# Designs tried in a protein design chat: VHH binders against Actin patches distal protein 1 (APD1). Part 9

Target 1, 316 residues: Actin patches distal protein 1 (APD1), of Saccharomyces cerevisiae (p38281)
Amino acid sequence: MAFLNIFKQKRGDEASQLSAKGREEISQSIKICKSDDAANEHSCSGDCKTEIEEGEQAFAKLKIEHETPLLNSSKTPKIHFVVPTSQIDWQHDACLEDPKSVQYKISQWCDKNSAKFSNVGTGKTLNCAVSSLPKDIMDIDVMRGTKNNVLILPYFIWLNDLRSDDVEATLDGLVPDLLDENISREKLLETRPNVAVARERAFVFICSHTTRDKRCGITAPYLKKVFDSKLQEHGLYRDNSDYRAEGVKIAFVNHVGGHKFAANVQIYLRNPNTLIWLGRVTPTIVPSIVEHLIVPEEPTLPFPEKVRCIKKYQSW

## First folded at step 6 (VHH; framework vhh_8cml_1)

Design s93 (from i1 with L100P)
Fold by ESMFold2-Fast, scan of step 6:
Formats: sequence, C-alpha cells, structure tokens
Structure s93 (fold): chain B 316 residues (1-316), chain A 126 residues (1-126)
Amino acid sequence: as target 1 above (316 residues)
Amino acid sequence: EVQLVESGGGLVQPGGSLRLSCAASGFTFSSYAMGWFRQAPGQEREFVALISWSGDSTDYSDSAKGRFTISRDNAKNTVYLQMNSLKPEDTGVYFCAADPEYYGWDYFNPAEYDYWGQGTQVTVSS
C-alpha cells in the first residue's frame, strides 16, 4: 500500500537524523528494538487497519516538519501534575483560564517554587497540564473547578479531593517529600489518606489542543483509536468505569510544545519508571509502540529517531 | 492592538554592558511568560532568556548564563534583559516575545510564542 511505502521512506530519512551518540544516550534509559523487528510488528487487521488507513489520509494533508532532529527538542520534568477536565480541547491559555481553579493554583505554585527544586532549572521542572481524564461532574465543586483529583507523575499517585484554596499548603508539604530519595512511598502515604497509588502500568498522553494548534486536534483522535484497538487486543484497555489494576489509560492533554512535530505523545511507564516523549507519531507506528514499549514487562523502544526526550526515573 | 516595543540596543565594546527593555501593550502582560531571542544575519532566531508570568522563574541559554539577567515589572508591563560581559558573538537583533502557554515544555522554540516585537540591534565590536 502507498501509505506503508511512504512511511518506510520517511522512517529511513528520520533514522538518519539520529546520531550514534544520540542512540547511545537513549540506550542509557531504555533498550532499543532492532529496526527490522519494530517494522514487522506494526501489522493491523479489521477496524484497526481501517483506522490506520483513515488516519494516514488525514495526516497526509498536514504540514509536519521533518528536517529537525527530535532528540532533546523537549525537556523532562521532575514532577508532572495532570488535572482531569473531561474535555478534549481547552481555551488558549489552558491552566490559567480560571484563577479559582485547581490547575491555576497548581501552576502558580509550580512557578513560585520551581527554583527550590532545581539544581539548575526553571518552572519547566515542575509542570501542570490539563487532560481529558474524567472528573466527577456530580460534585458541584469539581464542576466549578475548585476541587479535583490530581495525577502526579512520574510517581504514579493520585492526590484526591484537592481544593484550590488548599493547593499551596498541600504541595508545600507533599512535594519536598516526593523529591527526597530517602522517603519511601509507604512512608509518604502513612499520614496522607487523600493520596492513593495509581495502579495503571502506563499512561499515554496525546496532545489534542485544537485551539492552540489544528494539527494536534486532527491527529490526536486518530492515534487514540489505534491505541485503544491494540490495547483491547492485549486486554490492557481501560474505559472510565474500569478500575482493574495493571491497565493502560490513553488521554488527551493540552499543548505540550513542538506542534510542528505532530503528533506528540508522552508515555509514562510505571515499571521501570520512564517517560518517553515521541514526536512525529503516525497511526502506522502505534501498533509497534504498543507491542514493544507498552505490553512487555521489559519494555523496548521502537523508532528511537522519534524520541524528543526520555528519562528513566527512580522506581517508586 | 498587541504591541511589544524593544529599546536599549546599540554599539558597545567587548566586555561592555547593555540593558534592553520591552514595553508591552494590548494584552494581559501579567498572564504571559516573556522571552528574549536573538538573530544574527542569515541565521535562525535563537533563545536567549525566559521569565515566567509571575517573575518567579527564569531560564537562560548556555551562552547567556552568568552574564545576562532577565527581569520584569508587571506594574509597568515591561520586561528587561541586563547584558554584561558582552562578546562579539552576542551581536544580533534582539527580539522580545510573549508566550501564554509557559507550561509548554519547548520554550526554546520561537514557534511557541504568540507575540513578537520588531527587534533592537546589538552590536559588539572593537
């Protein structure tokens, strides 16, 4: 098929952009797949094949920047706060839209306190994002934005029932403990009944912020359909009502930067605790990502040429 | 109308200092991160410095660290770049830029900035 041939040609060009030193750098965090193995694992059938074909047609109409090497085109956070909104798109300034909201107060706290937790860094060390993860719309304070459950990565914990007015006091206490290598998860949770372990094996975030960039809005739904189909094949898909442990949550997130490298996908693996941020993700490579990076107990990385940044965190 | 107006550029000897200012109008300045970029003739715009919307966080390119200081005055809608120990390699047009999504992790990328000034020339020569 035409699209598969185009994909193989573009992959060859992109692979040439990843230097031997860059490949070695990535290998310090994750084992890289053999290129032939990665390509051979991207087969799809039925609805999944149709979803890939439709997605590739949509992607072909977009102006995606292919000339710039991706490695180190983004930065990994020490902490990433992810706030559920049940929305797939947000206003231009996302987290800062409502000064009374939990995400605004977290963003303000991150800005004020980033220098305390950076050896050499900025507010980018502590990041707050909004997501399509579900919020409790039956809770009036949650609907108003003044109360929420907040996912804290890479720690794979939920900070539950956080009120916007309590953000400063709560994070002043919690964040130093999270960043202290001498404090175990068990000790952290002993006196914090509103902190719970996130039992997912992985979170996959796809940038869908249409208001910020149309390419994000167009690409994200097609990628999600293929991710959902492949995860269902492996029994790892979890919908909003499925509380079984060891599954994978796919969610949309607000603008992550680098929209010219659409699609942008951030993958957090719980074990080993790793962030893999990919650019130029297409429907055709999603099956290989699921099969090699997400499904195995010992993950391997297909398409290292698509890595924007990668970090292996201390196990939690 | 959104406007960013740079000033304070000029000719200086190596080792000298300059203070750039950027006056902003037409948007809620206190809600925007502000960056400085520079461009040498025939080159792409490169990142120099960033200050967060509140002023509590800053970042610098490796070439600017220890020599340049970015600051802002939200009451005056102005961002500043204090440049010390200037080198011939610092020569270029310096641009002020505004980023509403400072949570975006690619703040080195000019494409992430919504509003741009016209630039002010800095020349460092003997």
Scores: ipSAE 0.293, ipTM 0.649, lowest interface PAE 3.0, mean pLDDT 84

